# VH-VL binders against Probable septum site-determining protein MinC (minC), part 20

Target 1, 220 residues: Probable septum site-determining protein MinC (minC), of Prochlorococcus marinus subsp. pastoris (q7v2x8)
Amino acid sequence: MKLILRGIANEFIKSFSFKNFEIDQNFFDKLITKEAPAAANLITENEKINSYELAKLKLILEKHFIKLSNIYSNNRETVLSGKSLKINSTFLKIKDLENQLPLDPSYLKKDILHKGTVRSGDRISSNGDLFIIGDVNPGAIISANNNVYVWGKLFGIAFAGKNGNKNASVASLYLNPLQLRICEIVAIGPKEKPKGQHPEIAILEDNKIIIKPYFLNQNL
Below, E stands for the ipSAE of ESMFold2; O stands for the ipSAE of OpenDDE; V2 stands for 0.75 times the mean of E and O plus 0.25 times the DockQ between their complexes.

## First folded at step 12 (VH-VL; framework fv_cosibelimab)

Design K3 (from J5 with heavy chain G33A T58A; at its last look DockQ between E and O 0.50; V2 from the best seeds 0.00; counts 0 for: pae E 2.1 > 2)
Fold by ESMFold2, look of step 12:
Structure K3 (fold): chain C 220 residues (1-220), chain A 119 residues (1-119), chain B 112 residues (1-112)
Amino acid sequence: as target 1 above (220 residues)
Amino acid sequence: EVQLVQSGAEVKKPGSSVKVSCKASGGTFSSYAISWVRQAPGQGLEWMGGIIPIFGIANYAQKFQGRVTITADESTSTAYMELSSLRSEDTAVYYCARESEWGLYFDSWGQGTLVTVSS
Amino acid sequence: NFMLTQPHSVSESPGKTVTISCTRSSGSIASNFVQWYQQRPGSAPTTVIYRNNQRPSGVPDRFSGSIDSSSNSASLTISGLKTEDEADYYCQSYDRSNQGWVFGGGTKLTVL
């Protein structure tokens, strides 16, 4: 079994493996990290775990102010046990468990800063915010789980909030994309080019993409 | 320090049931697992099952599944063990024990309750 | 499903050292922590060793525990034996397959 510790902002802190529900009690007393853990995910393969065993783990974590947030397992009884404790529990086949990319905590909240032009045919995807210092050409696709910021001209396709974050935005110095997408809402770029060269931001408002001037004193 | 005080000795007929209580005082009850362990005369210790009171979740040794019911009452800080379909071989001292904060060992034991099944 | 086998009895003189074994029948002894409990006549058990070799507060340092993967066993060692050490001793471990606790059969320690 693997326990993945995450902070309040869902950032990865630490992972560790343990066996047989026998966590060293000094582990949490000696856990020194820049940010205190607030949540944990449990990943198991081929292990039958009943609700009693999971409840013990849940209580140990809660005594250290850590919420057991998710359980991922290829054992159906383990998933049912987690659900009985009101823990979000997901059945995954062994192949999906071994493919750690969707579950890799080090990947989930990784902002990307890209310096340079994103050329036709290039694809850049961030699991957090995406910051581009340069232009995004018409054949390029950029995407982020959260916000997209282009300090340059945006001509290609931009997709913010791809994980369902409806508060995500797309901002650029020259907002002239082929396509904008925020969460599940898609807008084709304007037929008219921007009349001036000032920053603009695209947001969701009333289930529609709205473009407005980007205020320079707004914090990221 | 938590103290566990159990109900008094009982004499039962074969085929009946018994319910033993275990009252906790001087500490946290709801978030610690309470286990039940029995010991037949001249014999060793045998784990029967346990409960986590705050969830009402019990776990049972396979040997006792279907005959034992373990419950807890948070308002009185009391755990209960009920054993049904009693046989003479169920004559034993029944202990409750609290698992440690980490659930790695039993850190407190009740005084034991003698249950005699005869005639 | 495994059993923990202990000798039925052991005896030694005061001041000497005794070792009580606890052999696991299937699976590795190292897979699960081993606890040791002392039970004096007419009393409830008390913990003398947990997590293979740790002593609770108040347990004398003459009590020690170990495991040996080659013999698939755990051992409780009591040095400097005192008459008050005369008791029954039980090893205990968690059985992940049965999802429950297992006790050894118990060992009667006699201090002659």
Scores: ipSAE 0.580, ipTM 0.847, lowest interface PAE 2.1, mean pLDDT 85
Fold by OpenDDE, look of step 12:
Structure K3 (fold): chain C 220 residues (1-220), chain A 119 residues (1-119), chain B 112 residues (1-112)
Amino acid sequence: as target 1 above (220 residues)
Amino acid sequence: EVQLVQSGAEVKKPGSSVKVSCKASGGTFSSYAISWVRQAPGQGLEWMGGIIPIFGIANYAQKFQGRVTITADESTSTAYMELSSLRSEDTAVYYCARESEWGLYFDSWGQGTLVTVSS
Amino acid sequence: NFMLTQPHSVSESPGKTVTISCTRSSGSIASNFVQWYQQRPGSAPTTVIYRNNQRPSGVPDRFSGSIDSSSNSASLTISGLKTEDEADYYCQSYDRSNQGWVFGGGTKLTVL
């Protein structure tokens, strides 16, 4: 199950399951600021959600000024549950569920600052620069049209230069991604990297991703 | 803090029905689930079902399905539990309880309503 | 579906520490949060622990909760036992299979 949030500040996809669903207030507090109304789409794959469970989710979202706008599911009961709550709910085949992931860029600021850990299954994308204050865990995907900055540990997948900006970069305090992508160039990170590394930056040079130590300019 | 006040004790004949009310005050009503829990004399707690008033969505324990109806009136901030086809085994104190904001636990309880079923 | 099993009764002297167990019959105890309710004689239950180990406001820190995956059980621990702690205690958890709340059988705590 994926919750796709459309907000002013974030393009965010949160992956979780109702199989072990326990609503955590910290999840939503970190997800979006209360000051900006947002909309969410729910994409469920092979999950049966009853109307009561879905109602609870809807309530929690609304309390955080998030409107549950659409439900896409390959489970008919889930779709029926959504309809019973007057949520636009659509039955889709599994192969078509992934097509619902893209967010409307009109809801996104050019630059995004995200505070908090990006967990496995989560996805954050920016139409400008992406700043992460926190860790990006394995299985997480972060992307930006321009630069990606992770003020923490980067263990997930990072994609910079979505729009073909060859000057795009990925920087992190601890750079150990599963995969790096800059424009069309992809690099796979090593499985093991020593701890205690200095900040590093990944850039394109001669159509290859190279990693260098990232030092601040003393003239700042 | 929210307070839940239930209707008074009931004495019923077997085969009849009883409807217990639970009025909430001092807090929001519609956005919190209300559950009903009963306790037979000298026995433990037994969940019967619940409702989310704002949506009118109720769920029931399988044991009581078809015999219990839980409703809510948002205008009066009152939840109701109706139990039909009463039996002597239904003699119990019936509690309403409000689930917390995140539905994690029952954060408030009514004072209980004794329902006695006797011929 | 699952059941929660508690001891029928426990007793201890004031000032001591007592632990009440709650064992889940099937599925992992860690799959859903466990709550604990206190019910004094002639009164409605009140929450003393939620989400395994969280205390509502007003509940003293003498009350603590834990889960043990190895034994598939949750535990309520009351330290510095007081006479006012004499009550029935119920564990609770949500069963997604049945889509309902499940209570343990309750434990009568007697303060000697």
Scores: ipSAE 0.655, ipTM 0.851, lowest interface PAE 0.8, mean pLDDT 89
ESMFold2 (binder alone), look of step 12: mean pLDDT 92; pTM 0.931

Design K4 (from F1 with light chain Y33F K51R; at its last look DockQ between E and O 0.50; V2 from the best seeds 0.00; counts 0 for: pae E 3.9 > 2)
Fold by ESMFold2, look of step 12:
Structure K4 (fold): chain C 220 residues (1-220), chain A 119 residues (1-119), chain B 112 residues (1-112)
Amino acid sequence: as target 1 above (220 residues)
Amino acid sequence: EVQLVQSGAEVKKPGSSVKVSCKASGGTFSSYAISWVRQAPGQGLEWMGGIIPIFGIANYAQKFQGRVTITADESTSTAYMELSSLRSEDTAVYYCARESEWGDYFDSWGQGTLVTVSS
Amino acid sequence: NFMLTQPHSVSESPGKTVTISCTRSSGSIASNFVQWYQQRPGSAPTTVIYRNNQRPSGVPDRFSGSIDSSSNSASLTISGLKTEDEADYYCQSYDRSNQGWVFGGGTKLTVL
């Protein structure tokens, strides 16, 4: 079985399994859950757990400021046991249990660092952040799941947050794009060139793309 | 440092019931599991069941299911084990034990209660 | 469910090392932690090892525990044997199939 923890300091859900239906004390000594109460979901597959065993788990988690919020199991006795403890408990087929697991960090895509000009007709797509050391010419398209940084002039099309990340941004030393996209919001760049060559950053604010100054080494 | 003090020895007839008490002092009671373990004369240890007092949830070994009832009273910090339909084979010392904070071993034991079933 | 089998008795001279085995009848010994208890005559048991190889506070470091998956057993080892170590010793593990605790049959340790 697996316990998924939420609300810990790194803001991620981590899956792990318990050996003897006992919580590993060493694991909890490494967590910082005491400052921000965490929630936990229990996912079990083909495991019969009675209410006494679940109550022990619930008690141990509560001593560490972790609320056992949900139980997902393909075993009906386990679901009934959870309900008897007033824990939200859901029967799920084995296929659907996988959908309750978070993405494993090992599946994260590598950021891309590109040196050189991105020319018309070129396309660069990152599954993380995209860093360009050079210019992005008209007719080029660059995109990233997260942030786009152009150490140079951005004239082409830039698409940040393409996986739905509304906190993504586009920054460049000369922000004069043909088109900007952040998540699902598209903005057409103004035809008039910027007066000075100043770093700028584009972000989403109130469902609109806002461009503001981006001072390098700010607060650094 | 929890201390567990059990009720005194009892002599019972076959077919009757016995209720052994286990009072905790000097520590936390409600949030620790309390188990009952028996030991017949010259024999080994045998787990009977346990309870988590704050939830009032008990669990029983299959061998004793239907004959044993384990309860707890948080107001007196006392756990109870009642064994019914006594037989001569039930003659044993009955121990209560508190599980550790992590539930991985018994970290405190009562002194034991001798129950003798004679016919 | 499973049983935990221990030798009925073991003996050794003071200052020497003794090992008490605890063999699991079915399923892997590694699937559940093993605890060890010492019981002197007329007394309640006390814990000497938990989680295979951990000692509670106050238990001397001459007590150690181990797991051997090839023999499907756990072992309690007592080095520097003292006459006060003469007692019965029980292993214990959790049985997930019966949802309860299982004790071994016990081993009488005699210090010669």
Scores: ipSAE 0.343, ipTM 0.746, lowest interface PAE 3.9, mean pLDDT 83
Fold by OpenDDE, look of step 12:
Structure K4 (fold): chain C 220 residues (1-220), chain A 119 residues (1-119), chain B 112 residues (1-112)
Amino acid sequence: as target 1 above (220 residues)
Amino acid sequence: EVQLVQSGAEVKKPGSSVKVSCKASGGTFSSYAISWVRQAPGQGLEWMGGIIPIFGIANYAQKFQGRVTITADESTSTAYMELSSLRSEDTAVYYCARESEWGDYFDSWGQGTLVTVSS
Amino acid sequence: NFMLTQPHSVSESPGKTVTISCTRSSGSIASNFVQWYQQRPGSAPTTVIYRNNQRPSGVPDRFSGSIDSSSNSASLTISGLKTEDEADYYCQSYDRSNQGWVFGGGTKLTVL
């Protein structure tokens, strides 16, 4: 199950499961954009949520100034639950659920600063540079039109140069991504990397992704 | 702190119905789920069902489906539990309980309402 | 669906530590949070533990909760037992299969 949160400053996808029915306060605290009320779309795959459970979720979201606007699910009962709560709910086949994931650029700032861990299943995208203060865990996907900076450990997937900027780069204090993409070039990270933080930057050179130590310019 | 005050004890005949009320005070009502739990004499707690007042959405334990109706009046901050086709086995103390903000536990309880079913 | 099984009764002397178990019959005990409610004689239940190990305000730190996945059980531990702790204790968890709350059978704690 995924929640696509759209706000003025940012848009991102958070993944969670209703399998345990418990709603984690910390999860929602991290979801909240302090700037303005947000809207959210719920995408659920192979998850049955009844009207009571969904009502609880809706209530929690509203308490955090998040409006649950749409539900997309391959589970008919979940869709019916949504409709019963007057939420626009659409039944989709599994293959079509993924088409609901793309982020709307209209909700993205040119440059995005994200504070916190990007967890598995989460997606953050920027129309400019993307700054992450925190870790990007395996299964997370971060992307930017220009540069990606991870002030932490990068274990997920990073995509720089979404719009074809060949000068785009991916930098991290600890660069160990599952996958790197710069424009159309893709590199798979090694399974094992030495322990210890060492800032590195990935760039395109001769149509290949190369990784170099990332040193600050002394002339700053 | 929220307080839940229930209606008084009831004595009913078999086959009749009983409606117990639970009024909330000292807190918000509409955005918290209210559950009903009963306890037969000398027995344990048994969940019957619940309602989220703001949405008017109720759920019921399978055992009581078709025989129990849970409603809520937001204007009076009162939840109701109506049990029909009463049997002697329905003799119990009935509790209303408010679910927590996150709906993960019962954070407050009414004082209970004794319902006695006897011929 | 699942049931929660508790011992019928436990007893211990004041000042000692007692543990009440709550065993889930099917599915993982870690799949859903476990709550504990205290019910003194002639009174309504009150929450003493929620979300496995959290204490509501006003509940003394003598009360603690834990889960054990190996035994598929939750435990309520009361240290420094007091006479006022004499009560029935119920564990609770949410059953997504039945979409309802499930209580254990309750445990009568006697303070000797």
Scores: ipSAE 0.778, ipTM 0.928, lowest interface PAE 0.6, mean pLDDT 89
ESMFold2 (binder alone), look of step 12: mean pLDDT 93; pTM 0.939

## First folded at step 13 (VH-VL; framework fv_cosibelimab)

Design M1 (at its last look DockQ between E and O 0.61; V2 from the best seeds 0.00; counts 0 for: pae E 2.3 > 2)
Fold by ESMFold2, look of step 14:
Parts: sequence; structure tokens; C-alpha cells
Structure M1 (fold): chain C 220 residues (1-220), chain A 119 residues (1-119), chain B 112 residues (1-112)
Amino acid sequence: as target 1 above (220 residues)
Amino acid sequence: EVQLVQSGAEVKKPGSSVKVSCKASGGTFSSYAISWVRQAPGQGLEWMGGIIPIFGITNYAQKFQGRVTITADESTSTAYMELSSLRSEDTAVYYCARESYWGDYFDSWGQGTLVTVSS
Amino acid sequence: NFMLTQPHSVSESPGKTVTISCTRSSGSIASNFVQWYQQRPGSAPTTVIYRNNQRPSGVPDRFSGSIDSSSNSASLTISGLKTEDEADYYCQSYDRSNQGWVFGGGTKLTVL
């Protein structure tokens, strides 16, 4: 079992594992952090837990001013036990339980800044945003889990939202790619070269890639 | 620290029921689990079940499911254990015990209540 | 479902060391903490060891507990044995599959 601790503003504080409802000094030490937790989520896999056992955990957390807010489990009896205690409890299959575990944001969303031209045969992939200061030549492939920004001319292939982010975009000073991808949608580059000397942005609207003028200062 | 005082000895006929009380003093009652444990003459300890008074949530050993009822009254800091359909093998000393702060061991025990089942 | 098996009796002289075993019949002894209770004749039990090897306040350090995964057992060790240690001793652990507490059968310690 894993307990995920969050603060008053719902910010992640820490998570830790424990087994068999063994609550001891080590469990207590893990509850104490520099930032006092306000809430906890319990994630369990393949564990049958009755309401008495959950109530003991709830009681210890309350003694330390921590609200047991959510239970996620692939065991239906455990989910029913949580609901009987008026805890928001959700049945999830094992695959979906893994998605409830917090990951270190700095590890997952590492942006890349690349200075220089991306030449034919080069490939650059970012786990966050990708910023290119330079041109992206035909035969180059650039990709990002989130947004792609090219401060220069984009002639090659650009792929934003690689991990399923439908709000991802591709922007450049001269948007003339061979191919655009956003999430699972692919578009062939425009037949006409850009005529204006202004940045353009490609986005998904209604599962279609559209290209607009890019308004950089709209909300300043 | 916490003191648990149980009701007095009882003599019962087979087929009847018994209700043993356990009053807590000198400490917090509602937020600690209370367990019931029995001991037949010359035999070992046997867990029967428990309750968390503030939630009113009980847990019973499978052997006693359907015959035992455990309740608590927060206003008097008293837990109760009722055992029905008594048999001669239910002759035992019945103990209440409070679990520790962490709920990992029994840190206080009542003095015990002898229940004798005989015809 | 598991059982905790203890020897029926042990005896030893004052000043010596005695060890009482508690063997788990199925599953690992390390899966759940083991507690030890002392019961003198005519008295309620009292805790002498919890969480395998911890002593409650007021229990002397001559009482110690351990677990041994190879024999799948826990042990209560009493050093510097005193006549006042003559009692019955019970191990206890939590059975997650039955969701309840299990006691060992008990061991009568005689101090000769």
C-alpha cells in the first residue's frame, strides 16, 4: 500500500509505501515533514481491507491532522469499506492505479532549449516543451510531449503533444513544415508558403489541425 | 495510565446470553480500539472481536460471528460484549483490552470477568 | 489462517537466561509484528514486547524479542531470570487473511 500526502493547497508533499497495516515509529516518522500534510490518498493493489482496518488508518491520520480523502483500489471490498467510512473511494484496474502515483515533475517535464539549426537527419525529442532558436531544415524531425516553438523557419517535421496532450501547439516565425503532428492528428504541410512576416501557431480544434497568426502578448 | 474495570462474575445456563461491561477511566476512550479476549480454564487466550467506539465499527473473529455483539457507549466510556446461545465450552474468563495509540498491541487489560455456564 | 505454536512449558534457574519460541504455521513470521504478553496466576495479561522487539514503559531491558525467518519463528528471551518472572507467556500476531488477532497457545515458565 502507498500513502500520498498533500498540503492545504493540494500540493504534493511526499509519498511512501507501507505493508500489512504495520503502523509503527517509522510510519509516524514518514508522516512528519517540514510541510505539514493536510490530506492523504491511499492507493492499494490486490488487498482486501475491511472497514475496521481502514477505520484504524483513518483514526491515526486524524490524530495527526491528516484527512484521508481518497482511496484507489482494484479490490471491490476495499472500495466498499472506504465508502462505508464516507471516504471517496474509486475502483481502478491495476494499469489505472499506476497512473495515480505521483511522479517527480522535474523528471517528467524537462524542457529543452536548442540553439542552432536542426539539420537533415537530426532528431530532437523533449519530455516537456521544445524551444528551437534557429531553423529546422527539411529531413529534420523535432518532437515534444508538450509544445514546440521554433524561433526561426520550420521546414521539417514537428510533433507536439507526443504523449497525448491535445492542448499542445507548434509555433514558428515561418511555419512551412513538411508534416505537422499534434497528439494523434497528422497534417501535411501547407501548399502555399507563408506570405506574412509574422509568427504562426498550429493547434488542435475539433480534432483538426488549424493554423493561425500567433499573438504573443495577448494576455500581458 | 488507563484503567479498565469490568462487571462481576456470572453464572449462566446453557442457551442463555451474557453481557459483560468494560468501563474505561483515566484516559481517552472513544478514539482507541477495544478488544475482547477470553480464556477457558487451563487454556490460552482467544481473541473474540473489537470495536472502535468513535466510529461504532466492529470486527468479529469468524468463530464467534453471529453469536457475539460488541457495542460501546461514549457518554459513559463503557464497552460491552454480549455472547448468546451459551454452551459449556463458553465457560471462561472474559477480558477487555484497549489497543495502544498506534493500534498495534493491547496496552491495557481489564481485570477479567468469569462466566460459568452450567446446568 | 495461521497458528502460533509455543512449547507448553520451559524451566530454568534464577539468574540464567530462557528463550521461549513462537512458530508461525503458514506465511512468513516477518509479515506481521509479534507481541508478547505475560500473565501471572490469577491476573490479567500485561505486555512485555511489542513490534517484535520493543518494550513498553516499565518493562526491564532483560526482556527482549526477536524474529528468525529461517525457522519462521519469534522468540522471547528473559535474561537474569527472577522468581517473579514465573508466569504464562503468549505470543500474538495479526492475521491479515482472517482480519483478526491470533494468540499462541501459551508457555508456562517455571523458575526453579
Scores: ipSAE 0.557, ipTM 0.831, lowest interface PAE 2.3, mean pLDDT 86
Fold by OpenDDE, look of step 14:
Structure M1 (fold): chain C 220 residues (1-220), chain A 119 residues (1-119), chain B 112 residues (1-112)
Amino acid sequence: as target 1 above (220 residues)
Amino acid sequence: EVQLVQSGAEVKKPGSSVKVSCKASGGTFSSYAISWVRQAPGQGLEWMGGIIPIFGITNYAQKFQGRVTITADESTSTAYMELSSLRSEDTAVYYCARESYWGDYFDSWGQGTLVTVSS
Amino acid sequence: NFMLTQPHSVSESPGKTVTISCTRSSGSIASNFVQWYQQRPGSAPTTVIYRNNQRPSGVPDRFSGSIDSSSNSASLTISGLKTEDEADYYCQSYDRSNQGWVFGGGTKLTVL
């Protein structure tokens, strides 16, 4: 099961995987933002969840000011359970479940400035440039149509040039991503990264992602 | 500190029905699930089903499906368990239990209600 | 679905340590939290361990819980055994397949 949490601004999406509804305070501490009420979508794959179980989840979420807004599942009974609780529930094939991310208005923004750590399971996407002041932890996914800037440490997954912009880049004060993607080109980060910390930029050159020290010049 | 107080002992004939009540005090009622568990003499604990009062949603053990009805009255903070078509094998102490805040264990129990089914 | 199997009885002298096992018949014991309930004669059950190893307030620290994935079992350990510990102990876990709570058969602990 996956719980996708959206804040009020819908600029930040948190995705959590969990099993058997065994949710503890630590889980919710990760979910709860200092911001106003949040909404969550539940995505289930090959999981039968009855109305009672869903009701329990709904109740716990509501106690924490999170509204369970949508349920997507490939299990018919789960969908029926959701409907019985008056939750918008949709049956989807497995192939479509992963694509059912809530619409994030931030995707329509040309530029996004995010302040704070992007944690595992978090996603941020922009139709322009994405600038992050903070670290991007492993398991986090950040993307932009154009450039990605991380004013911190990049350990997660970064995707620049979503719209096919070959000049898109990923830059960070400390660039050590699990994976980089620029347009259709994907690169996996090295197993070991030098300890030295300096700004680096990833760009496309000859249809390959290359990483080099980030020196500001007019040619970049 | 929640207290669960159940109705008194019952003696029933085979084929009849029994309805046991469980009143909660000293805590929130509607936002906690209430389960029913029975224990035959000299036997172990057996879960029968539960209810989440705020939503009116119930869950029943397969063994009792169609024969047990669990309800709740939020205005009186009382849960009910009705068991129909009683048999001698239904002779047991019936407990209501409140599920914890996270719904992961039973954090409070009623004192139990003895139901005796005899001809 | 699964069953939880406990020994029928265990006995030990005061001051000693006893362990009661709870073995899950199918699926991983670690897949769902295990609880332990104490039931003294003529009384309702009370929770002594929840979420495998957590103690409710008021439960002495001489009660502890653990899980062993290799044996697919949970264990309740009572150290410094006291006469008041004489009771029936039940393990419990939630069965997602059966969508219901499952209890072990119970273990009668006798303090010699």
Scores: ipSAE 0.847, ipTM 0.943, lowest interface PAE 0.5, mean pLDDT 91
ESMFold2, look of step 13: ipSAE 0.514; ipTM 0.807
ESMFold2 (binder alone), look of step 13: mean pLDDT 93; pTM 0.938
OpenDDE, look of step 13: ipSAE 0.815; ipTM 0.925
ESMFold2 (binder alone), look of step 14: mean pLDDT 93; pTM 0.940

